# VH-VL binders against Eukaryotic translation initiation factor 3 subunit M (eif3m), part 29

Target 1, 160 residues: Eukaryotic translation initiation factor 3 subunit M (eif3m), of Schizosaccharomyces pombe (q09722r188to347)
Amino acid sequence: DDEQSFAFLLEAVKMDNSTADEAVRELVQRAVNSPKYFFFDDIVTLPPVQQLEQSTLQLLGILSGGMTDDYVSWVAENHAHCQHQKFDEDAIARKMKLLTIASLATQAPNNTLSYGDVAKSLKIDENEVELWIIDVIRAGLVEGRMSQLTKTLSIHRSSY
Below, E stands for the ipSAE of ESMFold2; O stands for the ipSAE of OpenDDE; V2 stands for 0.75 times the mean of E and O plus 0.25 times the DockQ between their complexes.

## First folded at step 17 (VH-VL; framework fv_sutimlimab)

Design q5 (from p3 with light chain L97P; at its last look DockQ between E and O 0.60; V2 from the best seeds 0.81)
Fold by OpenDDE, look of step 17:
Structure q5 (fold): chain C 160 residues (1-160), chain A 117 residues (1-117), chain B 109 residues (1-109)
Amino acid sequence: as target 1 above (160 residues)
Amino acid sequence: EVQLVESGGGLVKPGGSLRLSCAASGFTFSTYGMHWVRQAPGKGLEWVARITYSGGSTYYLDSVKGRFTISRDNSKNTLYLQMNSLRAEDTALYYCARGYWGYFDYWGQGTLVTVSS
Amino acid sequence: QIVLTQSPATLSLSPGERATMSCTASQSVSSDYLHWYQQKPGKAPKLWIYDASSLESGVPSRFSGSGSGTDYTLTISSLQPEDFATYYCQQYNNWPPYTFGQGTKLEIK
């Protein structure tokens, strides 16, 4: 199935530095659009991937350690590139929000992340923050306990 | 609570034009991709168009390309569908829907477009 | 373009019975990109199952989704009166277009 094919493709690119450009592009396209793939450091460091155009590498860099605003700025200048490469701008935006929360969680003082800080960073309504936190936990990026009363997330673990 | 309210539907003759609107509330509109999905009377669902969260990219059903234009005004929390050169087969209830991970998690109640001579 | 075919077109059953309906794709679709909606007459569709097997909030546990590749199934373990509706499967395999099955109408016998 498609999940298995992706796994095989990723492994092929990891094992063969001479992987065809088309296969590398397919890997990147599926990875950036995937609702379940979040660890792009594994992809961006691959030699075949490093041969891709600068715009794509910039995106992968953002996905590897950037924040939501970085992507917003990038995509504003790269709509045509996204369409040509079949990069789903909405999917990536959503992914970046999850990764941003994970990043904030990692940096949160006293392992406590305020909903307000999340809302500000993601540029969303604070009332939506809890839904995003649920998603970031489901994605396995963060472990923690939400408090509706204090509007904070107590961080147990952050993978980003 | 998330709400989507369509308007602008009506009766038009073939070759005519209509502009649909969808007023969104209850969420940060500017951070979601938005869609139009239509349903002919007594028929199934058909995806029509998509616009990304920023409005930077649009996608269309093949049969409406060149005739329909999806747009949005994030400052007004409003989605639009400009429909030109309307055909009888465009007759349908048009839903606006919020996109999320490739599915549509919220739908409006729809606005009816009838194309008839 | 991926075509989704649902079967049967109409399913007539009584309350308490088990309902099973299928959605077959013309080519392989990841489970992450296969979803189901419930629609009642005169009402807008509602997201019902996402990612092939995850129930949307508010959906009763008697509903379940399964499948992989080209074959997916929606099951209702014991039909309740409110379950009679039309069910649509939908796919988005990583890129537009979005496509729907033609629907399975679950009606009361």
Scores: ipSAE 0.936, ipTM 0.962, lowest interface PAE 0.5, mean pLDDT 96
Fold by ESMFold2, look of step 17:
Formats: structure tokens, sequence, C-alpha cells
Structure q5 (fold): chain C 160 residues (1-160), chain A 117 residues (1-117), chain B 109 residues (1-109)
């Protein structure tokens, strides 16, 4: 029935450190591929997760505190690992861009993040920035107001 | 506006080859994984191949593996499918589809491949 | 390797009626990995419902999706003329391959 529910898997692994290897690997796969999960400190610290392959642990570390360029460097050396583990390279790349914006928002001086800084960090055209900001807001990582006049995001809250 | 336009379909004899192209516009092509999905006349949908956003990984339906090659040129916003050793069962309308979190959010109108003697 | 079986193969109804169609998976699928597409004759498929129950932009609220595990349902509360089409489910739980159901053709009586 709901054995494959992400919420069920996460709670099962959190409550029982001897959870079966298959369930732990499925939890990690779902977390890295999901458009709905962003807080990887909760996963990387779990004892059964710590026993996974070094390449997987490196990826979880990047998702916990890295930026888009860290992932780009990692995946270039880890295509085969992603194929074997069913890590969706496209989904993770997109997730890293969202997490990068969230990190920039948390650090932004005067709660103001310029579109130029976002475009530079994500390596995208500045005219694409608002689309990504909408996505990061929908993900629940940032709350704020966009201004085309000043080309900035005024940050009200950052949850990351 | 997101657009995907396939081309390169046609009539080919069994054992022949054909190369499909898909021209992408209205979005940043290099940030999306891309797929080919086919539909035999009067039949359902069948996924054929995937290439990741960078081109670093490819995946194939078992029945086409070794015969078909998916590729992309991000500088030209173009997806390709090289089809070799074509069989009658490869006859289908071939769609270019954009991947987004594991589903296909935009599709082209397809290009028809007919394999017959 | 997951087979999706849709039923019925053909559903013949009149405008104003309620339509219900199912997608059954050969093994359990997370609802986050089950999606639906609408296809009209001579047209490409369109994403319709993602994550089992989330409506794509522009999809009327008369459509709904539900289900979990092996059993998923698409429902249209009151059929409109533009709803007559073929509907496909698709899974992302196991890949490759990405698999589709064989379709349910919703046609006018």
Amino acid sequence: as target 1 above (160 residues)
Amino acid sequence: EVQLVESGGGLVKPGGSLRLSCAASGFTFSTYGMHWVRQAPGKGLEWVARITYSGGSTYYLDSVKGRFTISRDNSKNTLYLQMNSLRAEDTALYYCARGYWGYFDYWGQGTLVTVSS
Amino acid sequence: QIVLTQSPATLSLSPGERATMSCTASQSVSSDYLHWYQQKPGKAPKLWIYDASSLESGVPSRFSGSGSGTDYTLTISSLQPEDFATYYCQQYNNWPPYTFGQGTKLEIK
C-alpha cells in the first residue's frame, strides 16, 4: 500500500537505525530526485545513510551545504554512479539551483538579493531569474517580493 | 513560449537508418533532460530514450538499445535520435518531450517514421 | 519494468455525466511518481495531472486525480465536449523504462 511513501520511509529510517538497506537506498534516491525535499542535513546524519557509498555521501554533502557549481563538478565524475543509483541528474541539477538561490537569499545584505548575483551564481541569463525565484518561493525556501525596476528580490523570510 | 519541432521522419526499408532532429525554443534547453517517446499508428505511447541536460548520461528502451543513439547539441538547442537497423515495429510517430521532475511537461507534434518493404 | 493497466479501454458517455477511469500498476508506485496525460486525435499528448492529484496549469477544476500504491483514478465531475480524448497514465517509480498505460479512450455517446 503506502510502503513507498516518502514520509513513511523517512520516519521509518529515523526511528529504526537497523532499517533494511533497500529502504535506506530508496529514501536517498527519492530525496535527491524529489521536487519537494530540500533539507538534507536530516538525511545525511542518519546512521544507516552514513554507511552508503562515498560518492553518495559526497552528493548528500553538496545538497546539504554546497552550490550549483559543486554539483556540476561532482556529476561530471559520477555519471555512472547516478545511473546505477537511479539518481536523476536533471532533477538534482534543478534542485541545486533552487538551493543556491535560497543560500544567496539567507546571506543577502539588507535582505536584498540582486538579479545579477542570482544570474551569475546560476550561470543563466538575467531575464530568466524571475522564473527561478518563483520556483524557489513555491518550494517554500524563500518569501519575498520581486522588483523589475531595481532588478532585485526583497527578502521577507528565508527558511533554508 | 516553449516549442519543440521534430523533423527527419520518412519511409525507410527494414535494416535502414534515419536521423531525427528536434529544434527547441522558448526555454533554456541546456537545463532540461530530453526524451523521445513514440506512438505506433492507432496505439499508445512508448518511451524510447532519454538524455540528461548536459548529455552526460543516456538511457534506452531495451528493444532499441544498440540500434538507436540519442544525442544533443546544447549550442544549437537541438535534440537528435540516430536510428539504425530499423524494424517494422519501429514504425511510429516520434515525439520530442521535455523532462521535468520525472514527467513530460511539453511535447512536439511528432515526426512520422514508416519502416516497410 | 512496471506495467500500467488502464480500464476501461473505452468509456462512452454523454456531456454532463461523471467519468471515472483507473490506472493499475503491477507493483506499488508512489503517488509522487504517477502522472496523467490527455491526447486528442491528431495532437500531441498534454500533461494533465502530475503527482497523482495535482492539476497542470489550465486544467479545469472538474478534473481530479487520486490513488496510492497500485490503484489510481482520474475523475471528471461533469463532462464537457472538450474532455473527450484519450487519457494515459505514466510512472517514474522505476526507470528506465518510463512506462505508460495503454490508454482510456473517452468518447461521446
Scores: ipSAE 0.824, ipTM 0.910, lowest interface PAE 0.6, mean pLDDT 91
ESMFold2 (binder alone), look of step 17: mean pLDDT 93; pTM 0.946

Design q6 (from p3 with light chain L97E; at its last look DockQ between E and O 0.70; V2 from the best seeds 0.82)
Fold by ESMFold2, look of step 17:
Structure q6 (fold): chain C 160 residues (1-160), chain A 117 residues (1-117), chain B 109 residues (1-109)
Amino acid sequence: as target 1 above (160 residues)
Amino acid sequence: EVQLVESGGGLVKPGGSLRLSCAASGFTFSTYGMHWVRQAPGKGLEWVARITYSGGSTYYLDSVKGRFTISRDNSKNTLYLQMNSLRAEDTALYYCARGYWGYFDYWGQGTLVTVSS
Amino acid sequence: QIVLTQSPATLSLSPGERATMSCTASQSVSSDYLHWYQQKPGKAPKLWIYDASSLESGVPSRFSGSGSGTDYTLTISSLQPEDFATYYCQQYNNWPEYTFGQGTKLEIK
């Protein structure tokens, strides 16, 4: 079972501060590349992870609490680091957009998030916003209802 | 509707060069990593090259490194493959493919490259 | 490099029968990075199953995928005429390269 394999690796690193460097790096690589993992404060706070390279720690910090623009700036200076660490730049970029929408949803006044605010934060055309909202809902980060008429997302729940 | 249309294939002699293009439409090209995948006649699929969404990183099959160059122009929604020092074993149908989480969710119909004396 | 070996190379069956084909990796791969494609002669491949077991949109429910580690399976519960094609597995686990199995050709008996 692969889901249990990742969960086992995460638990092993959580339980043992002396976990081998190779296992810690595998955990980080799998987490940043995974289409299914979004909660990076659980990883960045682990003592063995905090001993990794500064560029890796910066990326984990961005994934934990940053926005898409933070990642765009970071990756522009870190292509070689991503190549060496086997971090999938495309997957992380997509993950950052989903996390950015989830963060905006948590902060949305009256549980209403405008498509205009999403488009500006993601630096995309407004006509693309609904596709990204579908993806953030599919990822389980936000529950809500879209309205083409008002160009808004009415938020029922945000779990990020 | 997502469309990927390859062009630039043809007949070329060993040692020659060819430049493939892939025109993308129906999606925001600049947010996706793009790939070339090839298939020799009657054979299986072989990944050839990848370029990341911004063009900042490129990756190649070992047998084409130093001979092939993948590139993109996000302002033209176009992916390219420059192929130099072509060999008979490069003969294949070349597909343009869109990357999504480590798999290829959309493919073009391919452009045929034939390397023959 | 991870080698994906598909078996059988050719599977000859009649409509209505159950089809089972395998993809075996030379070392363990994450199911998040094991995918299947369908290809008909003269046509481009189509994504069919992603993440080992998730069906792509429009893929009939008679298809299923399963497996973990080194052993993965594609199953068709009751073959329809349109299911006769070549199926490829693909992995991404041995960064930075992508590899495909050699294919299983499913043909009408």
Scores: ipSAE 0.777, ipTM 0.893, lowest interface PAE 0.8, mean pLDDT 91
Fold by OpenDDE, look of step 17:
Structure q6 (fold): chain C 160 residues (1-160), chain A 117 residues (1-117), chain B 109 residues (1-109)
Amino acid sequence: as target 1 above (160 residues)
Amino acid sequence: EVQLVESGGGLVKPGGSLRLSCAASGFTFSTYGMHWVRQAPGKGLEWVARITYSGGSTYYLDSVKGRFTISRDNSKNTLYLQMNSLRAEDTALYYCARGYWGYFDYWGQGTLVTVSS
Amino acid sequence: QIVLTQSPATLSLSPGERATMSCTASQSVSSDYLHWYQQKPGKAPKLWIYDASSLESGVPSRFSGSGSGTDYTLTISSLQPEDFATYYCQQYNNWPEYTFGQGTKLEIK
């Protein structure tokens, strides 16, 4: 199935530095669009991937350690590139919000992340923050306990 | 609560034009991709158009390319569908829908477009 | 383009019975990109099952989704009166396509 084929493709690119450009592009396209793939450090460092155009590498860099604002700025100048490469701008935006929360969780003082900080960073209504936190937990990026009373997330673990 | 309310539907003759609107509320509109999906009377669902969260990219069903234009005004929380050169086969209830991970998690109640001579 | 074919077109059953309907794709579709909607007459569709097997909030546990590759199934273990509706499958496996099955109408016998 498609999930198995992706795993196979990823391993193939990891094992062969001379992987065809088309295969590398397919890997990147599927990875950036996937609702389940979040570990881009594993992709951006691959030699065949490093041969891609600068705009793609910039995106992968953002996905590997950037924040939502970084992507917003990037995509504003790269709509044509996204269409040409078949990058799902909405999917990536959502992915970046999850990764941003994970990043904030990692940096949160006393392992406590405020809903306000999340809302500000994601540029969303604070009333939507819990939904995003649920998604970031489902994605396995963060483990923690939500408190609607204090409007905070107690961080147990963050993968980003 | 998330709400999507379509308007602008009506009766038009073939070759005519209509502009649909979708008023969104209950969520940060500017952070979601939006779609139009239509349903001909007694028929199934058909995706028509998509616009990304920023409005930077648009995508269309082949049969409406060049005739329909999807747009949005994030400052007004409103989605639009400009429909030109309408055909009888465009007759349908038009839904606006919010996109989420490749599916549509919220739908409006639709606005009816009837193209008939 | 990926074509989704649902079967049967119409399913006539009685309350309490088990309902099974299929969605077959013309090519492989990831479970992450196969979804189901419920639609009642005169109403907008509602997201019902996402990612092939995850129930949307508010959906009763008697509903379930399964499948992989080209074959997916929606099952209702014991039909309730409110379950009679039309069900659509939908895929987003190949950018930028969104396609729906033609629907299965579940009607009361």
Scores: ipSAE 0.934, ipTM 0.961, lowest interface PAE 0.5, mean pLDDT 96
ESMFold2 (binder alone), look of step 17: mean pLDDT 93; pTM 0.940

## First folded at step 18 (VH-VL; framework fv_sutimlimab)

Design r1 (from q4 with heavy chain Y106S; at its last look DockQ between E and O 0.92; V2 from the best seeds 0.89)
Fold by OpenDDE, look of step 18:
Structure r1 (fold): chain C 160 residues (1-160), chain A 117 residues (1-117), chain B 109 residues (1-109)
Amino acid sequence: as target 1 above (160 residues)
Amino acid sequence: EVQLVESGGGLVKPGGSLRLSCAASGFTFSTYGMHWVRQAPGKGLEWVARITYSGGSTYYLDSVKGRFTISRDNSKNTLYLQMNSLRAEDTALYYCARGYWGYFDSWGQGTLVTVSS
Amino acid sequence: QIVLTQSPATLSLSPGERATMSCTASQSVSSDYLHWYQQKPGKAPKLWIYDASSLESGVPSRFSGSGSGTDYTLTISSLQPEDFATYYCQQYNEWPLYTFGQGTKLEIK
């Protein structure tokens, strides 16, 4: 299936520094567009990936540790690049919001993340924050307990 | 509550033009990709056009390329579809839909476009 | 372009019966990119199942989705009156295109 195909592709790129450019690009395209792939440190450090153009490397860097605003700035200048590389701008935007929440969770004082901080960072209405938190939990990026009363997320674990 | 309300549909002759609008509310409009999906009378669903959350990129069904233009005004929470050189086969109920991970999680009730001589 | 073919075109059943409908893709589609919608006459489609097997909020547990590769299935364990509608599958496996199946109309016998 497609999941196995991706896994094989990733392993191929990891094992062979001379992997064909097309295979590397396919790996990156599938990874950035995937609704379930979030750990780009494994990709961005690969020698074949490092041979890609600077715009793509910038994106992978953002996906490896950046915030939503970093992507917003990047994509504003790279629409043509996204189209050429078949990068899904909306999918990446959503991915970055989840990764941003994970990042905030990791840095949250007393393992408590306020909905307000999430809303501000994502530039969304606070009433939408809970939906995003649910998604970040579903994605396996964060484990925690939501409180609508206090408008906070108690962090048990963050993988980002 | 997420709401999408289409408008602008009507009767038009072949070769004519229409501009559809979709008013969005209940969510941060500027953070979602938006789509038009149409349904001919008694037929199935057909994706027509997509515009990314920022409006920076647009994509179209092949049969409407060069004739339809999707756009958005995030300051007005509004999605648009400019339809030119309309054909009889463009007759359909046109839905505004919110994109989410490759599917459409919210739909309007649609606006009817009828192209007939 | 990936073509989705749904079968049967029409499914006539009675309340309480089990319903099974298929969506076959012309080429392999990831489960992450196969989704189902429910549409009732005169109404807009509603997202029903996403990622092949995940139920949208508010969808009864009698609904289920399964499949992989080219073959996907929507199942209703015990039909209720409100379940009679047209069901569409949809895929997004090839950026940037979205395609729908032609639909299965589930009607009351």
Scores: ipSAE 0.938, ipTM 0.963, lowest interface PAE 0.4, mean pLDDT 96
Fold by ESMFold2, look of step 18:
Structure r1 (fold): chain C 160 residues (1-160), chain A 117 residues (1-117), chain B 109 residues (1-109)
Amino acid sequence: as target 1 above (160 residues)
Amino acid sequence: EVQLVESGGGLVKPGGSLRLSCAASGFTFSTYGMHWVRQAPGKGLEWVARITYSGGSTYYLDSVKGRFTISRDNSKNTLYLQMNSLRAEDTALYYCARGYWGYFDSWGQGTLVTVSS
Amino acid sequence: QIVLTQSPATLSLSPGERATMSCTASQSVSSDYLHWYQQKPGKAPKLWIYDASSLESGVPSRFSGSGSGTDYTLTISSLQPEDFATYYCQQYNEWPLYTFGQGTKLEIK
C-alpha cells in the first residue's frame, strides 16, 4: 500500500535527523505530487528537509503558505528543477488552486466567500468555481455550503 | 460542457508529416495539462505525449521522441501534435485528452491517421 | 518500467451474471494512480473508476473496483446489456509516463 508506505517515510524522517538523503527526496516528491496530501507545514519544518536545494525549499514554502500566483511565478523559472526532481508541474498547479481556495476560506469575512473572489484568485471562469469548491470540500480542506443563486460559499469550517 | 474536437488526420505515406489540432471548449484550457493518446485499429490504448498547463514542459513516448512535437496555444484554446517522419506503426486513431491528477477525465472523438504506401 | 496485464482477454457472459476482471502490475502501483476506462466500439474511452475504487460520476453502483500493490480488480455485480464493452486499466506511478493494460473485452455469450 503506497499510502501506508508514505506514512512510514514521513514518520521515519520525523524520528531520525540522519535519514538518508534519497529517502528525504522521495518523501518530498511523493508529497508534492500526491492528490491527497495538502499540509506542507509538517514537511517543510523537518530538519533533513531544510537541507535540500533552495528551489525545493521555495516550492515547499509556497505549498505551506503561498497562493497560486506564487507557484506560477516559481515554476516559470524552475521547469528543469521539476524535471530533475520528478515534480509533476500540473498536479502541483492543481494542488495550489485547492490550497488557495482553502486560504481564501480561512480569511473570508463573515464566513462567506464569493465565487467572484475565487475566480479572480484562480484566474478561471466563474462558471467553473463550483467544480473547484466541490474538489476542495472533498479534499477535506473546507466544510461549507454553496449557493448558485447568491454565488457564494458559506463556510462552516476550514482545516487549512 | 467540456468538449475536445480533434482534426487534421488523414492518409500519409511513410516519411510524411501531419499536424493534428484539438479545439477545446467548456473549461479554462490554460489550467490543464493536455495529452495525446492513440489506438491502432483493433488494438489497445497507448499514451503518446503530454504538455503542461503553461506549455513549459513536454514529455513523449520513447518511440515518437524526436519525430513528434506537442504544443499548445492557450490564447486559442488549441492543442497540437506535429508528426514528422511518420511510420506505418504510427497508424492509429489519435485522441486529445484532458489530464486530471494522473488520469484522463475528458476525451475527444479522435482523428484517424493512416500511414501507408 | 511498469507493465499492466489484464485478465481475461475476453470475458463472455450473459446479462444478470457477475463479472470480474483483473489488472496485474509488474511492480507495485499506488491505488491513487490506478484507474479504469470503459470503451464501446467506435467511441472514445470514458473514465469509469479512479483511484482504484472511486466511481466516476454517472457510473452505476453495480460497478466496483478494489485492490492494492500489484493486483487490482473491476467487478460488475449483475450485468446489464449496456455494460458489454472493453475495459482498460491505466497507471501513472512512473512519472512522467502513462501506461494502459491491453484491455478486457466483455462480450454477450
Scores: ipSAE 0.820, ipTM 0.914, lowest interface PAE 0.8, mean pLDDT 92
ESMFold2 (binder alone), look of step 18: mean pLDDT 93; pTM 0.938

Design r2 (from q4 with light chain L97I; at its last look DockQ between E and O 0.90; V2 from the best seeds 0.89)
Fold by ESMFold2, look of step 18:
Structure r2 (fold): chain C 160 residues (1-160), chain A 117 residues (1-117), chain B 109 residues (1-109)
Amino acid sequence: as target 1 above (160 residues)
Amino acid sequence: EVQLVESGGGLVKPGGSLRLSCAASGFTFSTYGMHWVRQAPGKGLEWVARITYSGGSTYYLDSVKGRFTISRDNSKNTLYLQMNSLRAEDTALYYCARGYWGYFDYWGQGTLVTVSS
Amino acid sequence: QIVLTQSPATLSLSPGERATMSCTASQSVSSDYLHWYQQKPGKAPKLWIYDASSLESGVPSRFSGSGSGTDYTLTISSLQPEDFATYYCQQYNEWPIYTFGQGTKLEIK
């Protein structure tokens, strides 16, 4: 099925540093658009991927270690590139918000992430933060417990 | 509570123009891609147009490309559809829809556009 | 372009019966990009099932979705009066456009 064909494509590119340019571009396009793929270190380090356009490499760097504001700045100058590469700008924006929460969770002092810090970082209303945290937990990026009374996420584990 | 409220529909002759609006509330509008989806009387659903969260990119159904323009004003939480050179086949109820990954998680109640000579 | 064909066009059943309807794609669609909506007369569509099998919040557990590739199914285990509606499948396997099936009308027999 489609999940299995993505995994095969990733393994094919891993095995062959001279993989055809079209297959490498398809791998990247499917990874950045996917609602289920979040670990871009596995892609950005591949030698055939390193040969792609600088705009694509910048995006992969942001997905690997950046924050949502880095993406917002990048896409503002790269709409045409996204259109040509068939990158879904909205899906990537949502992915970046989930990855940003995961990054904040990893760095949270005393394993406690405040809703206020999430809202500020994502530029959203604090009342929306729990919806985003549910999505981060659903994605498997963070394990923890929400408290509306304290407006915090108590982090048990972060995979990011 | 997420609300999407469309307006601007009406009766117009072929070749005419209309401007639809969708007022959004109950969520951070500027973080979502937004869409227009239409439904001809007694018919199914047809996606018409989308605009990205920032307004930086737009995409259209082939049959409306060059005639319709989707836009947004994030400071006013409003989505627009400028409809020019209207044809009888554009007659439909037009829904405003919020994008979420690859689907539409919230819909307005629609505004009726009737194109008739 | 991917065409979604829903079958049957109309499904006439009584409350308490099991309903099964299909959505067939002209080429393979990832289950992550296949979704279902419920629409009642005079109302907007509502997201019902996303990612082929995940129920939207508030959708009763008597609903289920399944399938992969080209063949997807929505099933209602024991029909309730409020379940009589039109159901649409939708795909997004073909960036940047969205495609709906023509709908299955589930009506009371």
Scores: ipSAE 0.854, ipTM 0.926, lowest interface PAE 0.6, mean pLDDT 92
Fold by OpenDDE, look of step 18:
Structure r2 (fold): chain C 160 residues (1-160), chain A 117 residues (1-117), chain B 109 residues (1-109)
Amino acid sequence: as target 1 above (160 residues)
Amino acid sequence: EVQLVESGGGLVKPGGSLRLSCAASGFTFSTYGMHWVRQAPGKGLEWVARITYSGGSTYYLDSVKGRFTISRDNSKNTLYLQMNSLRAEDTALYYCARGYWGYFDYWGQGTLVTVSS
Amino acid sequence: QIVLTQSPATLSLSPGERATMSCTASQSVSSDYLHWYQQKPGKAPKLWIYDASSLESGVPSRFSGSGSGTDYTLTISSLQPEDFATYYCQQYNEWPIYTFGQGTKLEIK
């Protein structure tokens, strides 16, 4: 089971500061490419992880609290690094969009997030916002209620 | 509504070249990775090439490396596949497909490429 | 490269019957990276099941997907006329390669 193996790998890295470089790299690769992993603060703070290349640490920093634009800027300069490290640029981009929405939700005044703000932040058409909100909810990053009438998301909980 | 429309297919001799296009609409094209997937007549599906959302990285099926080039123009919402040194085994219906978390959520209707002497 | 083998190659059944088809991977594949498509003659494939068990929007509830590791299954509880098609499994467990099974053709008996 791949999910179980990932969990074991993560625990191994957490428990052993002398974890082999290959194991640490595998953990990071699987985490950044995963459609289900979103909490990178747990990874970026690990001593073995902090021994990795600056480019990778920058990416993990972005995944831990950055916005979509931060990733867009980073990846523009790090295509070769992504290929070498086997980072899925599209997967990370999608992940960052979800995390961006979660971030916006956390900061939304009166726990109300406008579709317009989401569209602007993600640089997408407002008509696509609901699809992304559905995904962020499915990912467990946000709980809330969508209103097509008001074009807003009422935030009940945000995990970001 | 998401739409993908392929064009550029046709009959070509072995060693010849073709350039396929895929016109995308109904979504923010520049935010999705795009793919070509082909299907030989009466056969199954075969992934051919991928280009990331920004166009910064491309990936290919081994058998087409060095011969095919995937590219995109996000300002025109268009995906391309330049096919050189075509072989008979490249004969297939070529689909444009949108990438989504490791699968393809939208497909065009395909454009037929026939390589024959 | 992970190879997906689907079985049976052809499945002949009647409307109302239960259909079961398999997708076996040459090595372990995460359920997050195992997907199914439906294709009818002369038409493009359609995403049908994603993440091994999640139905794509518009897919009837009579469809289901299950499995883990190397063995995955698509099931139709009670076949309807519109369900007769070819079904392909697809995986993306190893960056950056995508692979498909050879397909199972579900035809009317």
Scores: ipSAE 0.938, ipTM 0.963, lowest interface PAE 0.4, mean pLDDT 96
ESMFold2 (binder alone), look of step 18: mean pLDDT 93; pTM 0.941
ESMFold2, look of step 19: ipSAE 0.831; ipTM 0.917
ESMFold2 (binder alone), look of step 19: mean pLDDT 93; pTM 0.941
OpenDDE, look of step 19: ipSAE 0.938; ipTM 0.963

